VHH binders against p49116. Designs and how they scored, part 62

Target 1, 238 residues: p49116
Amino acid sequence: EGPLLSDTHVTFKLTMPSPMPEYLNVHYICESASRLLFLSMHWARSIPAFQALGQDCNTSLVRACWNELFTLGLAQCAQVMSLSTILAAIVNHLQNSIQEDKLSGDRIKQVMEHIWKLQEFCNSMAKLDIDGYEYAYLKAIVLFSPDHPGLTSTSQIEKFQEKAQMELQDYVQKTYSEDTYRLARILVRLPALRLMSSNITEELFFTGLIGNVSIDSIIPYILKMETAEYNGQITGAS

## First folded at step 4 (VHH)

Design p23 (framework vhh_brivekimig_d4)
Fold by OpenDDE, second read of step 5:
Parts: sequence; C-alpha cells; structure tokens
Structure p23 (fold): chain B 238 residues (1-238), chain A 123 residues (1-123)
Amino acid sequence: as target 1 above (238 residues)
Amino acid sequence: EVQLVESGGGVVQPGGSLRLSCAASGFTFSDYYMSWVRQAPGKGPEWVSSISSSGSTILYADSVKGRFTISRDNSKNTLYLQMNSLRPEDTALYYCAKGLTPYELIRGYMDVSSQGTLVTVSS
C-alpha cells in the first residue's frame, strides 16, 4: 500500500471570481464560496483511498464533514480570498438586513459568534503558519473521520485516518525537526471545527440556492461531476 | 442573444409519458452543460437534470431518477427530456437552462430567457 496522499494532493489553488466588485455583494461571496466548496470536494475525490470507499460511503462522508473541509479551505485560502473583507461584508449585510429578515436576537448572536469562530480559527491557523502539506493531511484527517453517525465501512475509514495522521507526523518530524510540539499544536486546532454549525455556514456563504436546494443535497452531484468539465465552466465566459 | 425554446408539454394521465425538447440558439450549444428545471404551482424552482457538453456526465434529481432521461443532440442544438411514469407531482412548468452545473445551482444562476413548457399530470 502506498501513501494516502501524494504531492498532487498538496496543491490547493482557488481561483476567485473576476472581476472583483468594488463592493462585495452576496453573489460574489456565494460564488467564491461555491468555488472553494467544489475545490474541496474534488480534492477529496482525487484521493484513491476516498474512491475505494465507494460512492455511497463517499457521499455520506462528505456530507458529514463538508463544513470542516470548507472551513479548512477558508483558512488555507484566506489571503487569496481576502477572507477578512468577505467576513466584514457578510457582517455588513447582516446588519443591514437584520430587521428586514426578522432575525431573533438569539439567532443574531449565534450568527455573529459563528463568524467570530471562523475568523479566530483562520487567524490561529495563520499564526501557526500551516503549510500546504499540513493542510492536506489535516483535511484528510477530517475527511476520514469514522465517528460520524450512519457511516459504513468505519473500520476502513479509521484506517485511512490513521494513515493520514501517521504521514502528517512523519512530515512534521522531518520538516520541522526543531519544533517538537508542532504536531500537537496543529492537531489541537481540529476540535474548533466541530464547534462550527454547518447550517450557519451555509446561510452565510451560500444564500441564494435555487429552490430548496441545500449543500447536503448537492454533494452527490458535485462528486459525480467530471473535473475537466467543471473547470471549463468555472473559467469560461458565458 | 441566448434563446431557449421549450416544447413538448401537455396534459397526460398518471403513468403516461412525454418528451420535452429545447431548441437553443445564440451560443455555442456544444460547449455548455444543459439542464432542465421545473417549477410547480406555488413552489420554487426545482432542478431536474443536467447533461454535460459531450453527454458524458448525466445527473438527475432523486425525484425523477429512473423515470426521466436527459439527452442532447449537439448537431441540432437541441436538448431533450424523456419523461416516463409521470406522476401528479411532476406537474410543473419545465424550463431549459444553459449550464446549471451543481456549481451554478449553488450560485443560483438560471437563464431567464426561457418561457418554459407546461406539463400537467392529472387523472
């Protein structure tokens, strides 16, 4: 058995919508987020171990962890995305629409706390100066989490997670030999991902879905899309 | 200008079949995903099916899977939807749309130039 991840899985390049508007609007935010979501899911799909789990298990797995993958992606792509600006724009939109949307005080608090959690998480990752390899392995660890309810092949998933963890450990030991506790510092950030609501994330970044479409419902179709065709649609002018 | 013209709608009994067509013009048809979307009375738009430019990728909503078949003829710039085993819940205005990949579904993009074709399933 070869390694879980290869160098090809380290590359994680997000292409932002162009042109960037003078004022970030909901459309731009949604499109940016959608591109990141697709990139994250297709990244997962590119892992041979992921494919080995089968379509049903793959779908269930991604449904369970898409928010965590997405959040890691936000952290990794924070500079390219100008995440701070996006989050500020989201806050502004929320402030302007709070009365119109008839949001309860409790809901407002929840949403604002969520935004804070996202920002703090991304800031913490930036402070740690997480590199591309570490992000790849962290995403793999999150992806191959066997502790989600309703999963099949949990033993295999666990095996893949362990493999990801081992490879991360080896990488950190090799690359950051002078920092004995780096691995631990990195791994202790993962619990923060579980504190984040997928529903709120969806509301913040993916408002405007057609009909009653949800991220959960779209995931199977994203996973079935050919990457080459998707790339053409992203970069092509309509 | 992008033009999409749907046809083939009508009234059919439950269990019946219809075939919808969409004639496309104003863009390079063979370069784009094409999709069917429907809107039932009093409901929001619902994605039905998508097909890639080459036809190599085909996607269906769970609600129509096994009953509907999407196809395309790039030489004729035409999109098709074969609807079998129709149900009352399939009653809707059906739209042809350029694109509507899962990405575009998330984005909320739909070609507004489409007039749609009405499908009514009733006993």
Scores: ipSAE 0.022, ipTM 0.459, lowest interface PAE 4.1, mean pLDDT 87
Fold by ESMFold2-Fast, scan of step 4:
Structure p23 (fold): chain B 238 residues (1-238), chain A 123 residues (1-123)
Amino acid sequence: as target 1 above (238 residues)
Amino acid sequence: EVQLVESGGGVVQPGGSLRLSCAASGFTFSDYYMSWVRQAPGKGPEWVSSISSSGSTILYADSVKGRFTISRDNSKNTLYLQMNSLRPEDTALYYCAKGLTPYELIRGYMDVSSQGTLVTVSS
């Protein structure tokens, strides 16, 4: 019973580190990305349907889809993040790495292709003028993906995904009643998320990771954190 | 003034055990996550383990799970690391760090300014 998502799940407010430095540096980019990642995980863990699946399933789902959730978050928060400026700074750093022979040309090409795919995705979402309700349901469709290897509650996950799809359809039909093809245009954007490498996302946005730490390895611990600790970290306030 | 003093390092054979201690002063120890970080010769710093203020949340690096145990005594302002089944690759200078919550690990911020304690695992 009840909707899959409430109005609290539509609210997605990223607070950026302040002040913004004169020149973008790795620490500012990593701090900004970390706040968005934590906001995204806090969003997911607050969904009653997600909680109902249990800790092991929750961990498996978020490990499988964190890059897709993070990328949707980048698109949704592109303006508040000045994402175009961050990506330009990353490109500049990569060009400097070529000159210093720190990275191979093939690796630079892979990373540049990832940045291009990310820019195209964000531009597509901006052109479609995706609203907060649409973003919330797209994130839910991605989160409740039953097709990841190793999942044990696949039928229940599929039912939550179907519920997300139905509620998105109802919303779009009522809110954008004159745009018959809007839902199709939105949904056809989702496959692009699966083509983006989580390893390259880590390399671009989480370059400060301590040697042996990966997003995947830390996810179980993030999901176990106290709500107050989450709120303090994503706003920079305690 | 935040002060962290590590002790308990030494030379042990593979399969041996050591218990490290960190005496903390200059801050309210019971309010913070506490962590162990190590640095092997010729390598960058590697996170080992973190423990929440109450001790209810504990994190371990994959390389030490099942072998190392982090613990704390808030009444003594002391952090511990029990190291069992030691391997040559555990050879490093071990540092006590204030903080290193999951967020700080992702963010990449690390505040390690103490002298550390040397652990050498050799035959």
Scores: ipSAE 0.473, ipTM 0.753, lowest interface PAE 2.3, mean pLDDT 88

Design p24 (framework vhh_brivekimig_d4)
Fold by ESMFold2-Fast, scan of step 4:
Structure p24 (fold): chain B 238 residues (1-238), chain A 123 residues (1-123)
Amino acid sequence: as target 1 above (238 residues)
Amino acid sequence: EVQLVESGGGVVQPGGSLRLSCAASGFTFSDYYMSWVRQAPGKGPEWVSSISSSGSTILYADSVKGRFTISRDNSKNTLYLQMNSLRPEDTALYYCAKDLTPYELIRGYMDVSSQGTLVTVSS
């Protein structure tokens, strides 16, 4: 059958909220992150193999891996988002919370460790100079993960993951023929995504360090939106 | 001006039922996706359910699926939420929302001009 991904799946263009505020605030950070999440869900939904698994399986799959997809998206869009500036603003807020005794030291430590892991991941991807094709296939490998608990059609999911791995290998060997170990260097980055807490991602990027939200509960809604609604949400107004 | 007025909340025992209403004005109600979002005491907003402009597409949060039913009457510009088999964890202020942005969908819409309707489920 044809390739798992087409050239249209390589395009991943995040439109930031405008105008950028003079000083970063919680609303701007959370709206930026939410647009990235919507873009990531729209990307997954556009893959024919993903649609072929059926709606129930599709929903379960992205509910299991949204944090991994989101983190890959953060790395891919780090420059467009000025992610380093966003993370610095969050760190400053956490430091002020320590001084004001607003948060426990243990909680602040967990959040800081998550930020450091995220920074390390994004920096490693930047140093490897991961291109758009490589990001698309890494996202596909993460998306078609058969090893999450409770999944149905695991043999079909595994076949799509293997297809993604094979197509990534073919691309890297052809495009970076001089670098024998590039594929290995890229693939060993992926396990780090499983070590990142989805709860802390929710707290940092979707609640402004207050309250709780469940992204997995919202995913079914996002996946079932009409295409025009998706496009309107992620492009913003002129 | 867009106005949304929620009503129908109250105090019920676990296993009870309530029907919420949202009266909409100031916009063409039949053109927009409508949603229910809630905020429990001490927690952030949570999306509950959405319904398309025609009523043909309906979505529920997993926590309420099979217990809650969203509906709309475009002739009356009114959104409804029928809540059955209520649980203590359903205790929250309930808000209706129009055309949520990505962050508002995730966080839950909070209209500072709307007071919502309070649902309390206690044993």
Scores: ipSAE 0.026, ipTM 0.473, lowest interface PAE 5.4, mean pLDDT 84

Design p25 (framework vhh_brivekimig_d4)
Fold by ESMFold2-Fast, scan of step 4:
Structure p25 (fold): chain B 238 residues (1-238), chain A 123 residues (1-123)
Amino acid sequence: as target 1 above (238 residues)
Amino acid sequence: EVQLVESGGGVVQPGGSLRLSCAASGFTFSSYAMSWVRQAPGKGPEWVSSISGSGGYTLYADSVKGRFTISRDNSKNTLYLQMNSLRPEDTALYYCAKSLTPYELIRGYMDVSSQGTLVTVSS
């Protein structure tokens, strides 16, 4: 009936830990990444169509797509995060690990390839000058993906994805009327998100987490948080 | 200055129970998730359980689920771990840990700096 996303879903403001330390460490990187992940899950949780699918479906969808949402968030917030500085610090650490023979050459190659794919994705989005509305709808398209294994309610998910695609098309055609091929250039970027390993994303950004707990395992708990608890964490005192 | 002081450890026989406490100061306790982390002799740190700032959400390691209960009293700035049906494998130094940010459910390894409380489960 109404639009899939409201103006409130276009606002996506990441607040970084302040100040940035002189030497980047796993705690600062993990804190920054955790803030972005939490903001991304709260964003998804706030969509009425997402709520309408029910808790079990919501959990399954976010478990399947969190890495895609997170990567889109990294691209959207790259300037706020100083993402290039974070990635440079990770690369420097990997180069030092090679010199000290702490990591296998094959593992280092896999991690470096992931970093290069991530940089390429973020650079392509920056060159296209993707705006806040476009990011909101791209996130909605990846969130409402009916093709993940094990999903129920796939017809309803597909309808929400189609609605996201139609609303993005309408926005782009009205806002960038002179650029006939803009929508196509944007949409062909999305398949690259599926090629990025969630395991490597966890290793790069979430190494500060204790023990053997995966992002996949914490997703249900974050999604069950009351809105008041989330807002208290965002606006609360130190 | 953030301070965390663990207590309640001791020696118990298999099947026994203990309740650990962590007294927190130097930060707004209710705004941060809290965790219990343990280190068994000759092993690295292992995450045991976490609780959100409000106490509304809890997480447990598979090895302790159904036996341990994490709780907090925000009015007293105190974190608890009720340990039931203890096993020799639960023998470890137990540490209280504060999340790095209010957004986190789980705290990073390198920020565990308290003295801990020793739990020994033996016949």
Scores: ipSAE 0.000, ipTM 0.276, lowest interface PAE 13.4, mean pLDDT 82

Design p26 (framework vhh_brivekimig_d4)
Fold by ESMFold2-Fast, scan of step 4:
Structure p26 (fold): chain B 238 residues (1-238), chain A 123 residues (1-123)
Amino acid sequence: as target 1 above (238 residues)
Amino acid sequence: EVQLVESGGGVVQPGGSLRLSCAASGFTFSTYSMSWVRQAPGKGPEWVSSISSGSSYILYADSVKGRFTISRDNSKNTLYLQMNSLRPEDTALYYCAKSLTPYELIRGYMDVSSQGTLVTVSS
């Protein structure tokens, strides 16, 4: 019972690493992305409906949708991350790699297409001026996706997704009562998230992983973290 | 001043076991993630394992997975590495180090500043 999300779930505050480098570097980008990933997973695990599905289902859902959650987080935190500056630096590096023949032209085009799709998505969300409540419900809609291969609790997941959709509709209708088509404009942006490769996201934002550690392997461990320990990690407590 | 003191190294036969300890002082141990890193003679440092402040998150290098177990006792400000089924390739100077960030925890932070403890796997 009760609403799917509380006001606590609307708060999504990324704490950036400090000090900010004079010039962007791989370490700063990867640390920023890792903090966003941790924040996104902590956000998901704090939802009572998510907890009610149980550990195995929670792990399967986040493994299936982490790239969609992460991309929504990038859009929501684009200003605090200076994401446009990060993406511009990556684009310049890739263009230089083409000139130096260091990477396959086909691979470069694939990565560039991913960056363009990401920029388009973030620009669309910014143009629509998506607020914190709308982001929270969009994240809930992608989290509670019943249609990923291998999921077993699909009926309950679908009910939570429908609840997220209903609560988003109620919020938009009350808050943006004069914009009859706002909900439709928001929802038609979501399919684009499924077209973005998690492999390319890992390459762009999580470069430098060692010991064959992957995002897929860390997900169950992050979800098991105690809340106090998690808060210590994401705030950079000394 | 941060101080880390490793101990427990020695000479063991292949297939043997050792338990390493790292005594920490000069900082609030219970609030920091900790890592074990090793350096074989003439080689660069290699990350071995990391453990979060509350032990909820643990990572191992593929080369040691299933053989080594990292643990900590926050009440004693001590980090441990239980090493089983030791191989000649595990011969190295073993260091403990702080890991402070989500990215470093994911990456396996490899910064070392202590003297280390020597592990030799041979006859």
Scores: ipSAE 0.013, ipTM 0.386, lowest interface PAE 7.9, mean pLDDT 82

Design p27 (framework vhh_brivekimig_d4)
Fold by ESMFold2-Fast, scan of step 4:
Structure p27 (fold): chain B 238 residues (1-238), chain A 123 residues (1-123)
Amino acid sequence: as target 1 above (238 residues)
Amino acid sequence: EVQLVESGGGVVQPGGSLRLSCAASGFTFDNYAMSWVRQAPGKGPEWVSSISWSGGTTLYADSVKGRFTISRDNSKNTLYLQMNSLRPEDTALYYCAKSLTPYELIRGYMDVSSQGTLVTVSS
């Protein structure tokens, strides 16, 4: 069988809402985050191995790992998003909420710890200078996690994850031949993704949504979307 | 700045009809899906209906299916909700919402400065 990922799966281009407001607001943050989430799910859908697992398995996998995919996307697109500016604005808001006694101290501490973990993760990826191929394979490794409950094709998912790991190893050894420990340094970053709360991510980046519709609830709809128009955004076509 | 201005609400008897309008500005209207959301006294927001950017796809909450019709006029940057066979439980402030991305049909942004349009169904 051919490689798990092709060059088309390395391309990951986020199109930001325009124009950027002079002062950050909830609408801009939510739209930016939603565009990244859609890009991440469309990326997953484009993988032939993912398609081969079938719709029910695809939905279960993405529901389980959307926060990991989203966080990797935040790290990869940090400069395009001006993520440091967004996080600084959120931190400033939280500090003002403490001074005004508007939120509980325990909740603010929990959210602040999440932001610090996110900043630490993004900074570690930036310092490692993770390239587009490495990001694509890291996303594939977290997507093809066989350990989530309710999965029907566990052995096939495990094989795809192992294939992703092997192809990442081959790429890193060939491209960064002088850095013997690079693969190990990259892979030890992945467990931190599982420790970040999807509920806190949703609160920080997806607040202001209508009703009580969660990210978990919209995933099946996103995965079913017609892609011709969306492909233009992903490939950067005019 | 995204601005959404709702109108068309009023007081009607059960079984009556109303047509709501939403005038949109500050974004490219025909690039986004649009939704209607309502909030009854003492309750949180409830999603009512959505329409895709082209008008080709519509979705309705089970409570309004068969009674309400969502439509849009992209040349006028206007969203509509035709409400028929109104019931007392339809009493609420009605808001329109812009989708967060061009492809999303249910979740959206509501203009926080908007007052909505009040629909009261009473005997």
Scores: ipSAE 0.098, ipTM 0.509, lowest interface PAE 5.6, mean pLDDT 83
Fold by OpenDDE, second read of step 5:
Structure p27 (fold): chain B 238 residues (1-238), chain A 123 residues (1-123)
Amino acid sequence: as target 1 above (238 residues)
Amino acid sequence: EVQLVESGGGVVQPGGSLRLSCAASGFTFDNYAMSWVRQAPGKGPEWVSSISWSGGTTLYADSVKGRFTISRDNSKNTLYLQMNSLRPEDTALYYCAKSLTPYELIRGYMDVSSQGTLVTVSS
């Protein structure tokens, strides 16, 4: 069997909305996040091994790990997104809500802690100077996690995860031969992703969904959608 | 000016069928994904179904899957919702929405001029 990932899977280019507003508003934040979400999911879809699992399994898998993929994407695209600025804007919006007494003290604490965890995670990844290949393999490891409840084909998923891990190991050994502990140092960052609430992430970056619409509910649609179907809207060419 | 005009609503008995239409104008219809959203009395908006610009991709809420069919005729700038096996819980004001961006695709873009069409399912 060929490699799990190819060089085509290393490319992960996020296009930000234009123009950037003087003051980051909720729309800009949500649009930026949505583009990242689409990019992340279509990245997953581009992996032959992912396709081989079938539509139902693919959907379930992405539903289980979208928050982790999204967070890795945030870390990878932190500079392009000006993530620190976005997070600061989110905090400011929250402060306004606090002043209006719309949130409980406990909820405020939870949300602020979540923001802190996101920022710290992204900072930690930046400090490690994770490259595009490493991000691709980390995303694959997260994507092909067999330990989520309700998954089918868990044996196959596990095999793909192992393959991702092996390829990452080979890459790190080849590229960073002088740093014998780099692989371990990178992998120990992954547990932090599991500490992050998908619900809070959704609330922070995707506020304003219609009714009971959720990221969970829209995932099948995103996975089925061809990139060409929304490229015009992303680029403003329509 | 963007205009979305819904029609086809009415009163129907449980198990009955209705076909909703949405006439779109003021924008290039075939460049946008379209959605149906409904709002029941006393409840918030609920996403019902979406269709890509070409019609090649469709999605349904679990509550309507297997009963409702979304379609579009780009030559007529019209969106459709075929509703079969209607239930009392389907009673709502139904709105047509367009999608401009990925965020708008998720959230749905509803024109302020849209009045919706009322569907009432009752015995």
Scores: ipSAE 0.100, ipTM 0.524, lowest interface PAE 1.8, mean pLDDT 87

Design p28 (framework vhh_7n9e_1)
Fold by ESMFold2-Fast, scan of step 4:
Structure p28 (fold): chain B 238 residues (1-238), chain A 123 residues (1-123)
Amino acid sequence: as target 1 above (238 residues)
Amino acid sequence: DVQLVESGGGLVQAGGSLRLSCAASGFTFSDYYMYWGRQAPGKGREWVSGISSSGSTIAYASSVKGRFTISRDNAKNTLYLQMNNLKPEDTALYYCAKSLTPYELIRGYMDVWGQGTQVTVSS
């Protein structure tokens, strides 16, 4: 039945806003994150198996997994984004802003814990030297997750996830034949993605969105965008 | 000595409007992200809206989006909340808050100094 992903789905190139400001600000971080989110959703939308599930199922899947896709994208594009610099700036801000007010102090602690989990995840992926093919299939595995509540066509989604897992295994076994434990090391990283809060991701990266649109509310709009409009968002072209 | 003084609350019928004000002093108002929050009787504090130091970035909770408008006047050190199409569930003590630092990167970290202004919406 042919492969789940084509060579075009392995290519994942983020175009950053330039130049990077002298001091990081909400607008630069939000613009960078928005470009990555749009790239991730355009990537998902271009998969024939994803298209075959239909619009309602597509919307439900992306709403359920956008944070996992986004986090994988952060890890994959960490160097292009200077993600370590962005996270260091956020950590420095939070450490300098610790207050004894219980509500804000407790919230700062939750956000710091989220940032540490994100840093650990990105560092583990970097240590494993995950390649573009592996990232593409890891994204496919999280996209075609049949276990989110409210999904229809779960048997078809499960088949696509199994296909993604099998194709990843085949690739790793052939490409990294001397490393018998590589696939296991890669797959054990995935459960951590579900422990990360999408609300905290929105707070860290999307605070600059005009009109306070939640990511859940814009997902149907982004998925329905024409290709030219998608490309404009990814490259920053007006 | 940071002070935030909320005003403009009162009793209003469902479907009515109110305009809340927050007078700020003791800090450089134009440098800080500002927020409106509320707390209904027996419930926790809920974030309502936020506005960046320049006013260029604005955010709303889903429950109030399309009905409430946040604005600021940096020359007057004043934050506003225009509340339209009020519902009984909007009944709460409304308070304003500043961000913890001038270079706010994180939404929802509120440094609350005011006593709030009561809004009561009758059916």
Scores: ipSAE 0.000, ipTM 0.142, lowest interface PAE 14.3, mean pLDDT 81

Design p29 (framework vhh_ozoralizumab_d1)
Fold by ESMFold2-Fast, scan of step 4:
Structure p29 (fold): chain B 238 residues (1-238), chain A 123 residues (1-123)
Amino acid sequence: as target 1 above (238 residues)
Amino acid sequence: EVQLVESGGGLVQPGGSLRLSCAASGFTFSDYYMYWVRQAPGKGLEWVSEISSSGSTIKYPDSVKGRFTISRDNAKNTLYLQMNSLRPEDTAVYYCAKSLTPYELIRGYMDVRGQGTLVTVSS
């Protein structure tokens, strides 16, 4: 009967690797992205409603939505990550190339389109000035999506998603009473998350540390980690 | 100046083997993904192999998987392609390529600089 999310679920603090390299590299990007991914999964694990669904359902939900959660996390942490600088540098490298383009032209186009979609999404969220409570509820709406193929307990998942939507509505109406259409502007942004390729997200952000193993294959292990083990992973102190 | 110099090509019988080398200079070799690509007579460029900066990630298309082995020696700034069980359809000019960015921030974008080395597989 209590709220779906508590004030503890609003706190979302990404600690970047230090020191920052003098040149952007896949290791730094991958470590930064891995920290965000682990933070996102740890955030999901802390929700009592999520825990109540059981391990098999938890794994299925996160496998289905990790790219959406990760993208919301990128938008929320864009300034901390200097995401716009990273993406602009990547785009600049492609545009200033003097190399033979024929071999990889179609792939470059796919990657560029993904980067532009990501920039547009993050810019739209920044323009709307989405706050920590709004991000927490948007992540909950994405997490408790009953419409993914192969899910069990879909009625319970749907009830948690509806609860997230109700609590977001109550929050926005109270906090942003001056903007009657704010909720609608926020919610209309969510479908764009499902148009972003998880494969291209893996190529951009997870090449250095995850290697040949897909994020989908490691999710069950991340979700089973004890808090101490999880903290060890995000610090990279192995 | 970035330079990639391929060598080791030649005429070989079907079923034979060749080892290609690429000598890299003008950049920090150990920071870049490296690739082998080929161009058969009258055809477009075809990707042959990919190796990460550390050598931990290696990929091949089905056409050469199990027959070709890519490797690198970062201390010598050299890329290698070991080609076994060669077929007439492997006849091509083989080019060494590097990634555009260090540590492969973007996959699949290749900077092809060299003149290539000709491999002819003929009975």
Scores: ipSAE 0.000, ipTM 0.130, lowest interface PAE 14.4, mean pLDDT 81

Design p3 (framework vhh_brivekimig_d4)
Fold by ESMFold2-Fast, scan of step 4:
Structure p3 (fold): chain B 238 residues (1-238), chain A 123 residues (1-123)
Amino acid sequence: as target 1 above (238 residues)
Amino acid sequence: EVQLVESGGGVVQPGGSLRLSCAASGFTFSDYYMSWVRQAPGKGPEWVSSISSSGSTILYADSVKGRFTISRDNSKNTLYLQMNSLRPEDTALYYCAKSLTPYELMRGYMDVSSQGTLVTVSS
């Protein structure tokens, strides 16, 4: 069987809404985050191994791991997103909510802790100077996680995850041959993704969604979107 | 000129049924996802249901799943919402909206230029 990922899967290019407004608003943040979520799901759909698992498994898998994929995408695209500016705007908005007594102290602590964890994760990835191939394989390891409750085909998912781990090891060993501990430093970053609440990520980045529409409810729609429909959305075409 | 005209609202008792219609003109109806969005008094807009251009993909908000049925007739440029087992919480002004894909729904803003149709569920 061929490699799990091709060079096509290494390319991960986020196109931001332009121009960035002088004062960041919920709509700009939500659109930026939505574009990253769409790009992440389209990336997953393009993997032949993922397609081979079938639609029901694909939906369950992405529902279980979208927050981890999204967070890896935030780290990978931090520069193009000006993520630090977006997070500063979110913090400013939260501080205004505190001043107006709109949020409980416990909720504010949870949200601020989440932002700190996200910043720490992104900073650690930046310090490690994770490259495009490494990000692609880390996303694949996260995507093919067999340990989520309710999954079927767990043996096949586990085999794909092991294949991703093996190919990452081969890549790092060949590309960074003088750094014997690089793979270990990279892999110990992954457990932190499981500690981040998908509900808080949704609140921070997707508050512009209409009413009570959740990311969970939209995932099957995005996964079933035809390539032409997806391309129209990411380019902003008429 | 894009026009969407909602109709079929009214006053019903809890447990009752209504069928809403949305007549579309000024664009190629069969090229667009169509959605129903509602706005209760004093609340922001809430997405209810969406249907793809061909009708093959349908989504519902959890609050209406199993009670509401979205459908479309591309030959008549008309969108429908069959509402069964209505609850007081369903009381709202109902709007239809066009979108190219669910991405427009995810951005949180629907271009609502129509008057909508009022649904009141009174006990």
Scores: ipSAE 0.000, ipTM 0.302, lowest interface PAE 10.3, mean pLDDT 83

